# VH-VL binders against Prolyl 4-hydroxylase subunit alpha (phyA), part 28

Target 1, 225 residues: Prolyl 4-hydroxylase subunit alpha (phyA), of Dictyostelium discoideum (Social amoeba) (q86kr9)
Amino acid sequence: KIFNKESLNQLEKKGYLIIDNFLNDLNKINLIYDESYNQFKENKLIEAGMNKGTDKWKDKSIRGDYIQWIHRDSNSRIQDKDLSSTIRNINYLLDKLDLIKNEFDNVIPNFNSIKTQTQLAVYLNGGRYIKHRDSFYSSESLTISRRITMIYYVNKDWKKGDGGELRLYTNNPNNTNQKELKQTEEFIDIEPIADRLLIFLSPFLEHEVLQCNFEPRIAITTWIY
Key: E = the ipSAE of ESMFold2; O = the ipSAE of OpenDDE; V2 = 0.75 times the mean of E and O plus 0.25 times the DockQ between their complexes.

## First folded at step 16 (VH-VL; framework fv_diridavumab)

Design k3 (from f5 with heavy chain S31E T57D Y100S; at its last look DockQ between E and O 0.05; V2 from the best seeds 0.00; counts 0 for: pae E 7.6 > 2, unsure alone 74.3 < 75, placed apart)
Fold by ESMFold2, look of step 16:
Structure k3 (fold): chain C 225 residues (1-225), chain A 125 residues (1-125), chain B 111 residues (1-111)
Amino acid sequence: as target 1 above (225 residues)
Amino acid sequence: EVQLVESGAEVKKPGSSVKVSCKASGGTFSEYAISWVRQAPGQGPEWMGGIIPIFGDAKYAPKFQGRVTITADDFAGTVYMELSSLRSEDTAMYYCARGSDEYYDYGDYYYMDVWGKGTTVTVSS
Amino acid sequence: QSVLTQPPSVSAAPGQKVTISCSGSSSNIGNNYVSWYQQLPGTAPKLLIYDNNKRPSGIPDRFSGSKSGTSATLGITGLQTGDEANYYCGTWDSSLSAYVVFGGGTKLTVL
């Protein structure tokens, strides 16, 4: 359960939460790491950069990771049966993230989540992802959009200097203590260490992945719509 | 199911500017390449440029570089195309279109699977 | 004149086969994926083919695409009256100012 008085206040005021030791199970963390990297080593990921309509080149100037989409039905069953046999421990993680989704539905009035979307991402040495938001907010639109970003990290050997931090820009205009729009960039660099879960409001917090000086950098992201 | 809606038809004088909006309903929008394509009467379509809203970077066809500005509005959930220094040959139907498939976060411009109905811009004296 | 060249018109009888060509260069069709669009009178274009030869969901298999060298081809079999439309090829031009280009269009008449 992620919601108590402290965590709700943090999410409201800062727009993000960091939960360390999320699974608190070293064996499980190692299995998730191995499953994630094996998907890449077995050539089951695709390059996430712009393809520019050619099979000969990917534009990594925007992002330099390899990705795999993990599609689950309403019963939390992975739709691809062959995939499901190779990522059982990742699926366990996703079940835990679904409990968080349910808690959003139960705690926040009329949250009423629509769906989730899950991506496994693997960065190699030199990989990065430029500053972006995961969605836009509009009170005038009926667009279905990402509302919550949850990122789980499994990088068990990460150390300072390795790069690959997620730079989260924290000058969120919806934050009460930043009522007026002052155009000074404030940020926090979030180290992608194992068993860390980062949760943030998708439309309001810009972020980037700083260049990696190591590989693999593994993150599993679930968006709540 | 995503539907794209452009703003209403415009009648403009030569030398002025026009700003057309595009918004989506019933699906995701901001993660995809959003293109502006125009089509003059009796002519084929002509790509003007596009933007991926979550990145904010716009891309333009050489013919329109310097005359067209494409932007995304964070709070309106809307993409805009502004064409300046209008002249009679700018009279056309203007479409917004979404280019991506379900397997990419931001998509690419090389195909467009969802199109708006289009909006007419008429430039006349 | 369009960067991508298509015949201005083609025609065939119902039930027959027709092909529509799209000719370009190494900076576009030669190195980049091709898409095809159908435009019925008074409507917006509709995607028929992407990635040279793939069909979006809901497009019947009588529509096909292929690419060879700097040329692409749309094939339509089992021609129906409702196929009467303009057809456009599109691709990425990977020259210095990389951008999307379309063909000038081909009017298909079903007689």
Scores: ipSAE 0.035, ipTM 0.607, lowest interface PAE 7.6, mean pLDDT 83
Fold by OpenDDE, look of step 16:
Structure k3 (fold): chain C 225 residues (1-225), chain A 125 residues (1-125), chain B 111 residues (1-111)
Amino acid sequence: as target 1 above (225 residues)
Amino acid sequence: EVQLVESGAEVKKPGSSVKVSCKASGGTFSEYAISWVRQAPGQGPEWMGGIIPIFGDAKYAPKFQGRVTITADDFAGTVYMELSSLRSEDTAMYYCARGSDEYYDYGDYYYMDVWGKGTTVTVSS
Amino acid sequence: QSVLTQPPSVSAAPGQKVTISCSGSSSNIGNNYVSWYQQLPGTAPKLLIYDNNKRPSGIPDRFSGSKSGTSATLGITGLQTGDEANYYCGTWDSSLSAYVVFGGGTKLTVL
């Protein structure tokens, strides 16, 4: 059992959970960091951007992350064999995240997860990601959509002032299950500290990555569908 | 309710170009693969190409390579399809459709779960 | 003319079962997942089956899909008058550049 009733209630009412010391293994954390950073150094990540017509914007003030998709099959195997051999510890993390998915399937009525997607993201100094939503559809949609966002951080030496916090815009606790997001000025800033796992409801919470004053900022995001 | 809203019907002359837009209701397309599929009268659907807005790189069917351009406006949550050098054979219903590949094996566009209502493009002298 | 081959038409009485075949090659159906679409007159196609045999939410279990070799099959049980439509199979071809391909369509008539 990963979650107690209180945690689940928090997720339901507030729309998010923060879990510190998720792996609680410094060696694994370091290895995950190294693997992540190596993927970046080896140019395995692509620069993310925004499109406007025929123009591709690579403005860091809008979206400054480099991303790599980590695709796993139904057997939790990384599909790319070359990648698989180089990110064993990341894969270990993903296995742990699958346990969370399975927990949700067991304890949340009619959750019935379909699949997961994982993305490695690296920000450099000055990088940010403007306010956005991971999913625009409710869980009751007839189409497959992201329902849960899980963000794992591996920033070992992060300190206040370094930037790169995730600003999570929180909804009224009484309206967290509404199909549409309401405009709100209420938010919390989540430090991207090492071995922190953030879980939130993808359709209901907008978020942004504040400007980074350090590099690299590394996060691994997994969405549950 | 998930909806794709396409621009209105077009009547074009041969040799001209047409640009059709597709907008997702409720926000952007995120990381979905948006495809353009046309259907001539009495025929089956024909895939023209698609784009994943977050990546910005469009893919095209060989038949339309060089004549079709697919672009995205992530801020407006809109995808565009421009077809040039129009011919009478290009008269068709043009659909935008959303897809998502579970396996991510060059098949990002292979199935489409949400469709627009279509835009009629008529090419006539 | 279509990359995937379907019978032009099938028919059956209400309550009966019908199957619609879709034949391709190793570069498409043989190696890739198949989807199926229903298109009612005057409407856009609707996804019925994806990944050979998976149903999207809202699609009744009367609809089923299967694949064997370079061929796929759509099964419809308990035929209803509302099932009268054109049905298309789809997949992608990975010969040189990956691109999506559709069948020529099958018109289902409910007698």
Scores: ipSAE 0.020, ipTM 0.553, lowest interface PAE 6.3, mean pLDDT 86
ESMFold2 (binder alone), look of step 16: mean pLDDT 86; pTM 0.903

Design k4 (from k1 with heavy chain Y100S D101Y Y109S; at its last look DockQ between E and O 0.03; V2 from the best seeds 0.00; counts 0 for: pae O 8.7 > 2, placed apart)
Fold by ESMFold2, look of step 16:
Structure k4 (fold): chain C 225 residues (1-225), chain A 125 residues (1-125), chain B 111 residues (1-111)
Amino acid sequence: as target 1 above (225 residues)
Amino acid sequence: EVQLVESGAEVKKPGSSVKVSCKASGGTFSDYAISWVRQAPGQGPEWMGGIIPIFDTAKYAPKFQGRVTITADDFAGTVYMELSSLRSEDTAMYYCARGSYEYYDYGDSYYMDVWGKGTTVTVSS
Amino acid sequence: QSVLTQPPSVSAAPGQKVTISCSGSSSNIGNNYVSWYQQLPGTAPKLLIYDNNKRPSGIPDRFSGSKSGTSATLGITGLQTGDEANYYCGTWDSSLSAYVVFGGGTKLTVL
C-alpha cells in the first residue's frame, strides 16, 4: 500500500514518489533481471529510435534504448503466448503494479483509470534519452493520455559513476512554489538501482536518462491512462 | 487523427511583431518537426522555419533569419512563431505543419503530412 | 523567382493525363527526396507524394511521382474536375544553411 497522508501530499506538491525495496524479494528481482536481459539477448527487442532524421536536425540521438511492448488481456495474461512463458516474473511485477493502479482509483477522486501500457527498455553502454515528457498537459490528457508513469528498475549491480540516472526535473509548472524558479532548473538524479519504483505525474515532470557507462540498464515502465 | 490548430487572425501595423501559436488536437507533436509556412495571396508556399519540440531546436530559412523566432512550450504543448519588424509584404496566410525528416544513405527526406487550416496576418496602416 | 521551377499552368480534358515538372539543383532535388502538394482553392496544401514516388494513405494511385537527376515529375491520370488546383513540389535543400524549398506552383485546369 503506497498512499498515506504524506505520500499523497508529496505527489500533489512534488509530482513524484520513490519507493525502494518494492518487491523486497531477491529471487524475484534476479528472475526479472534475467528475463529482461534475455529478451534483448534473444533479439526480441527493437531499437527505440523514433525519427532518425531528428538526430541530424539536432546532431544527436533522442533515445538509445531497445524496447518491447508488453500487452496483457483483461485477465492479466500476456497476450503473446510465446512471450508469456519467457516473462512470467515480469508479469508478476505487472500484477503488483496493478495494485498501485487500484490504489489510484480508490484514493484519488474521479481518477477512473482506463488502461495501462507497459514497456521493457534496455539501454546499452552509451545509451541515453533526452529530456522529454511522457504526455502533455491539456484537457484531453486528463482522460485520454498517459497520466501516471511508473518505472521499475532492476539493475542489481549499479554503482555510482555508472551513469544512466533518470534526471527528473522538479520545476512543476502547476506548483506556485516552483513557477518563479523556471529560469533556473531544479532536478533530482534518480539512481536506477534494483527494486526501486519511481512514480510521477506524466504530464508535468520532464525527465531524461543520462548517458550509461554500463550495460544493461533495464527499466520496466507502466503508464496509467 | 491529429489536427493542427493555429491561433486567430491578426491585424498589425508595420514595425510591430506578431506571435502565432500552433497546438495539436487529437494527438501530440512527439518528436516530429513543426514547420511554419506562409503563403501570400496568389503565391506559392514559403517555408519560414521549423522546430523539433523535444530538442527545442529551430532551423530557419535564410530569408527569415533574424526576423523569425520559433519556440516550443513543453507545458502548453504548443509551438510558437514570432515574426518581428512587420512589413506590408508579410501579409499572408500562415500555416503550421507537421514534418517528417528522415536521413537515408543517399539523401534527406523532409515532407509535411499534416497542415493546419492557417491563420491570416494582415499588415496595414 | 523560386529555387524550384515549375510551369505556371497545365491543362487537359477530363479522363486525360498530365505531367507537372519541377526543376532544381544538386543541393536540393539532385541529392534529396521530393514531395508534392495539392492545394484546392481556399484550402491548405495537402501531401500527395513523398520520397519521390510514395503515396500517403488515401491518395489514389492515379497520382504518381518520379525523379531524374535534378528534376522531378508529378503525373496525374484519369483527370477529374476535382483535380483543379495548384500543385507544388518541395524538397530539403542541403546547402550550408539546410532548409525547405518549394516550387512556385502549377495551376492545373481541367477543361
Scores: ipSAE 0.036, ipTM 0.468, lowest interface PAE 5.4, mean pLDDT 83
Fold by OpenDDE, look of step 16:
Structure k4 (fold): chain C 225 residues (1-225), chain A 125 residues (1-125), chain B 111 residues (1-111)
Amino acid sequence: as target 1 above (225 residues)
Amino acid sequence: EVQLVESGAEVKKPGSSVKVSCKASGGTFSDYAISWVRQAPGQGPEWMGGIIPIFDTAKYAPKFQGRVTITADDFAGTVYMELSSLRSEDTAMYYCARGSYEYYDYGDSYYMDVWGKGTTVTVSS
Amino acid sequence: QSVLTQPPSVSAAPGQKVTISCSGSSSNIGNNYVSWYQQLPGTAPKLLIYDNNKRPSGIPDRFSGSKSGTSATLGITGLQTGDEANYYCGTWDSSLSAYVVFGGGTKLTVL
């Protein structure tokens, strides 16, 4: 009972859904923030830019985030034992997100989710991510396709002007193969405010992370396959 | 800096199989696609296939489909390539390479930015 | 034989400019980003250019890439003796099952 008919309709028609006050627990939000930031401070995240194989970023205009994969097994347990002890509240969040996955399995005919993947991402000042689509891989590709993207934000003091918005392009939610030059005129900017959960259809909606004017910008992304 | 460390040189007989390993040093595979690329003497590189370890899904070039198997051990941070029914023509340097993939508005991007030093596989009677 | 077509060889004197072409089709170069690799004798290929015209860290600006239609071009200015190598273009092919394709390679000789 997480989604009402209206929410599902919005997701279907517009391709995205925004849920504010997702956890509605300030203490949990703060703990998730701390755990996330601590992982970053402890150098547990790796650069995700185009020059990941090099020592320094050369082109932050493409991708400027640091990332950490959080792998959970079929029992919703974090596989890395060391990690599991340090991100208990993040794991709590992931459990809540699993409820969403289960809801989709129940309410969307033939959804039949296979698995999820979760990534902690941190942006620093000046960081951005150019326009891209989350879902490229298909059954004929190297991996299975992402179907749903869920982004949870933990930026407690974000204000307008701080940057780091997710620009979601909404002009053609039903077009899965847009490889040509498209003039995407329709988009919405989604503020990365604390306890906001963004859900969108991975195969259909292009998006970018606008330049951050603050740091750290923290988001936890979970993809449903 | 991430490096890819491959297993040692192999000498095999025709009809046998070879399994080459590729281990990431100084990092993890993360969401990269590890590709296997071979190069016969005097020839250019030939893509054999690849795997994204976190997804445990491999894809193969049509030429090698059915004869090559690419697997990943996430715990060991190692990717394997097994080639069966070896022939003299399979004599080559075998490279593993880290592939970065991005899907942009203007098309798909896949490039290999980190390469192993290669493993020589010699098939001879 | 190779999916992408390159000239087998090019040569120039030190200090000069050379270009290496790479020709493909709509399913590969036409719809996807091109990368270039340098392979020095006895070494593994090295990424030289990615995303048509971007240089990885450590690659000097003497190297450039461009793409137009179903063709890509590698440019090398201020040719140095150390640039003598084989150069390969590569890209993703979207036909049928997507896979990586390479050019046949171009041997660059510095005169």
Scores: ipSAE 0.010, ipTM 0.553, lowest interface PAE 8.7, mean pLDDT 86
ESMFold2 (binder alone), look of step 16: mean pLDDT 88; pTM 0.925

Design k5 (at its last fold request DockQ between E and O 0.02; V2 from the best seeds 0.00; counts 0 for: pae E 15.4 > 2, placed apart)
Fold by OpenDDE, look of step 16:
Structure k5 (fold): chain C 225 residues (1-225), chain A 123 residues (1-123), chain B 111 residues (1-111)
Amino acid sequence: as target 1 above (225 residues)
Amino acid sequence: EVQLVESGAEVKKPGSSVKVSCKASGGTFSDYAISWVRQAPGQGPEWMGGIIPIFDTAKYAPKFQGRVTITADDFAGTVYMELSSLRSEDTAMYYCARGEYYDYGDYYYMDVWGKGTTVTVSS
Amino acid sequence: QSVLTQPPSVSAAPGQKVTISCSGSSSNIGNNYVSWYQQLPGTAPKLLIYDNNKRPSGIPDRFSGSKSGTSATLGITGLQTGDEANYYCGTWDSSLSAYVVFGGGTKLTVL
């Protein structure tokens, strides 16, 4: 069992949960970092951005991440054989995250997860991501939407002042289960330190990545549908 | 609730162009693929093309290549489809649809549809 | 003329089971996930099945999908009058240039 009662209550009431020392394996963390950074160096990630009219916005202060999707099949196998051979430790992480998904299926009534998607994201100096929401899920809709966001960080030498924090906007301590999202000035900054796992409710919590004053900022995000 | 709000009905002459907009209401196009699908009267849906806004990449069906242009304005939360050199055969209902994409340029399914925009091409 | 081939029509009485086939090739159905869409008269298509056999929330379990080789099948059990609609299969085709393809559609009549 990964979550205790308090953790589940935290997630339910606050909409987010922070788990430090998730893997608690320095060797694995280092290997995940290396694999992640290697994917970036080998130009396997694609520059993300936003468009203004017919022009792509080049200002990294809007969205400055490079991303790579990591697709796994129903057997938790990476479909791309070349990718699979180069990110074995990332895959190990994803296996651990699947345990979390499975636990949600077991402990949350009618959770019934459908699938997961994983994205490797790298930010460079000056990079940020403006305030956004991962999902607009509605229980009354027939859409296939993200319900849980899990962000794993592998920034080994991050220090205060380096930037790149995830600013998580918390509308109300009891804002979970609210169908209407209200803008709020309340937020918490989550440091992207190594081996930290952030879990939050995708439909309810807006967030942004603050400007990075270091590089690379590496995070692996997995969404549960 | 996420809705796709399309622009109003259009009546065009042959040879002209039409530009239809699709705006996300209650959501964004972030990390989604937006497709344009048309349907002529009595026929099935026909995929015209799609765009992944975050990558600024659009793909088009071979049939429409060179005649259709799909663009995105992420700040406005709007995707556009422009079809040029209109013909009578282009008379159809034009839908925008949102869906997730599996890989770069590969689309999954379309789970949110607009109500459609009627485009009529007549002399 | 559609890339994916569907029977033009199927019919059955209420409570019965119907199947709608969708035939393609290796470059589309063979290699990619199939989706199914229901379109009621005067409405936009609605996602019914995705990833071959998965149902979105709100879609009853009497709807099912399957895929084998280069063919897909939509199954509807316990047919209801409200099921009368056009049904379309869809997938991605990787031949020459990648693009989304639909079947020609099947009109389901509830007798």
Scores: ipSAE 0.530, ipTM 0.842, lowest interface PAE 1.2, mean pLDDT 89
Fold by ESMFold2, look of step 16:
Structure k5 (fold): chain C 225 residues (1-225), chain A 123 residues (1-123), chain B 111 residues (1-111)
Amino acid sequence: as target 1 above (225 residues)
Amino acid sequence: EVQLVESGAEVKKPGSSVKVSCKASGGTFSDYAISWVRQAPGQGPEWMGGIIPIFDTAKYAPKFQGRVTITADDFAGTVYMELSSLRSEDTAMYYCARGEYYDYGDYYYMDVWGKGTTVTVSS
Amino acid sequence: QSVLTQPPSVSAAPGQKVTISCSGSSSNIGNNYVSWYQQLPGTAPKLLIYDNNKRPSGIPDRFSGSKSGTSATLGITGLQTGDEANYYCGTWDSSLSAYVVFGGGTKLTVL
């Protein structure tokens, strides 16, 4: 069980929650790291924003990561059978994240989650992702939006100076358009250390990935809709 | 090679609805914008709307607002377009198309097109 | 109404150069990326240019795109008989909720 009175209050008041030592199992963490990096090394990831190998990874104006979508059916099974055999420990992580999704459903009245989506992201040296939000509140009325972002990090050898921190902006994102009335921009830099789970409210917290001075920077993100 | 396949041709009466599906083979929809574009014989293309399946974020052209609904089932790799209150002017070839989008969801282009499917609305 | 204006037709001899214009406004071409599509008779449109001037893989470099202000231009050099088609510009329009608009089309005839 991840939620208690203190953690729920923090999520409600600050919009984010950090859980360190989430799996608390070094062997499992190492296996997840190895599976993640092997997907990249076996050329199973695509450059973000590309569908056919256009050399868009050189254009880092928005994001410079390589991604793989991990699709699971309603029974939490990975659809791609070849993929399933190569990411068993990532799938274990996703099962643990489903428990957090269930906690949201049990604790937040009428939360009623609809689905999850999972992305494996790998950044190389020099990779970054500009300031953005994971969803927009005014999306089309007939569609559902991401409500919760959960990011699990596996960067087991990360040290200060390596870059790749997630800069989470803790003030109102609309203030970026109000130069005359702008409050001091507030942020925290979240180190992408192994076994850290970051949870935040998708539509409200802008964030960016600071430039990496190491590779690979690996994050596994699950969105709750 | 990525191929998009629309559901089969349909003949409909005025006032009814049509629902066309689009499925990808040799590729995925989940990281792309999927558009629906129609084209009456001898006319130019008309964008009806689009969706980003991983976000279920749909947009519609003003001409079709209120008559068109676009949905996605990203586990089945299928996008649907439903057009209601059909009229004879809706007789056209209907295409689905896949393309990249920017992270803000405001810009689509269409780099992979289906072969199209005919919807005929007859009196 | 058509929000993007293209000449209805252009023609040139094989081997020649042709340009096709697309005129819009600040709510579309001025602030948004432009794409160009080729449509051969009886086929679906095919993407030639995206992001104003970029070519997808497999599109020869004799096709080029440019944008200036509220106008965009498709250039075709080394014209071939197989280039005879309709050409459409496309972009987002933000004058209402954002949506894709196409130009009226330009029929290219290779003589």
Scores: ipSAE 0.000, ipTM 0.431, lowest interface PAE 15.1, mean pLDDT 81
ESMFold2 (binder alone), look of step 16: mean pLDDT 88; pTM 0.917
ESMFold2, fold request of step 27: ipSAE 0.000, 0.000, 0.000; ipTM 0.446, 0.432, 0.405
ESMFold2 (binder alone), fold request of step 27: mean pLDDT 89, 89, 88; pTM 0.922, 0.923, 0.922
OpenDDE, fold request of step 27: ipSAE 0.419, 0.013, 0.017; ipTM 0.800, 0.546, 0.533

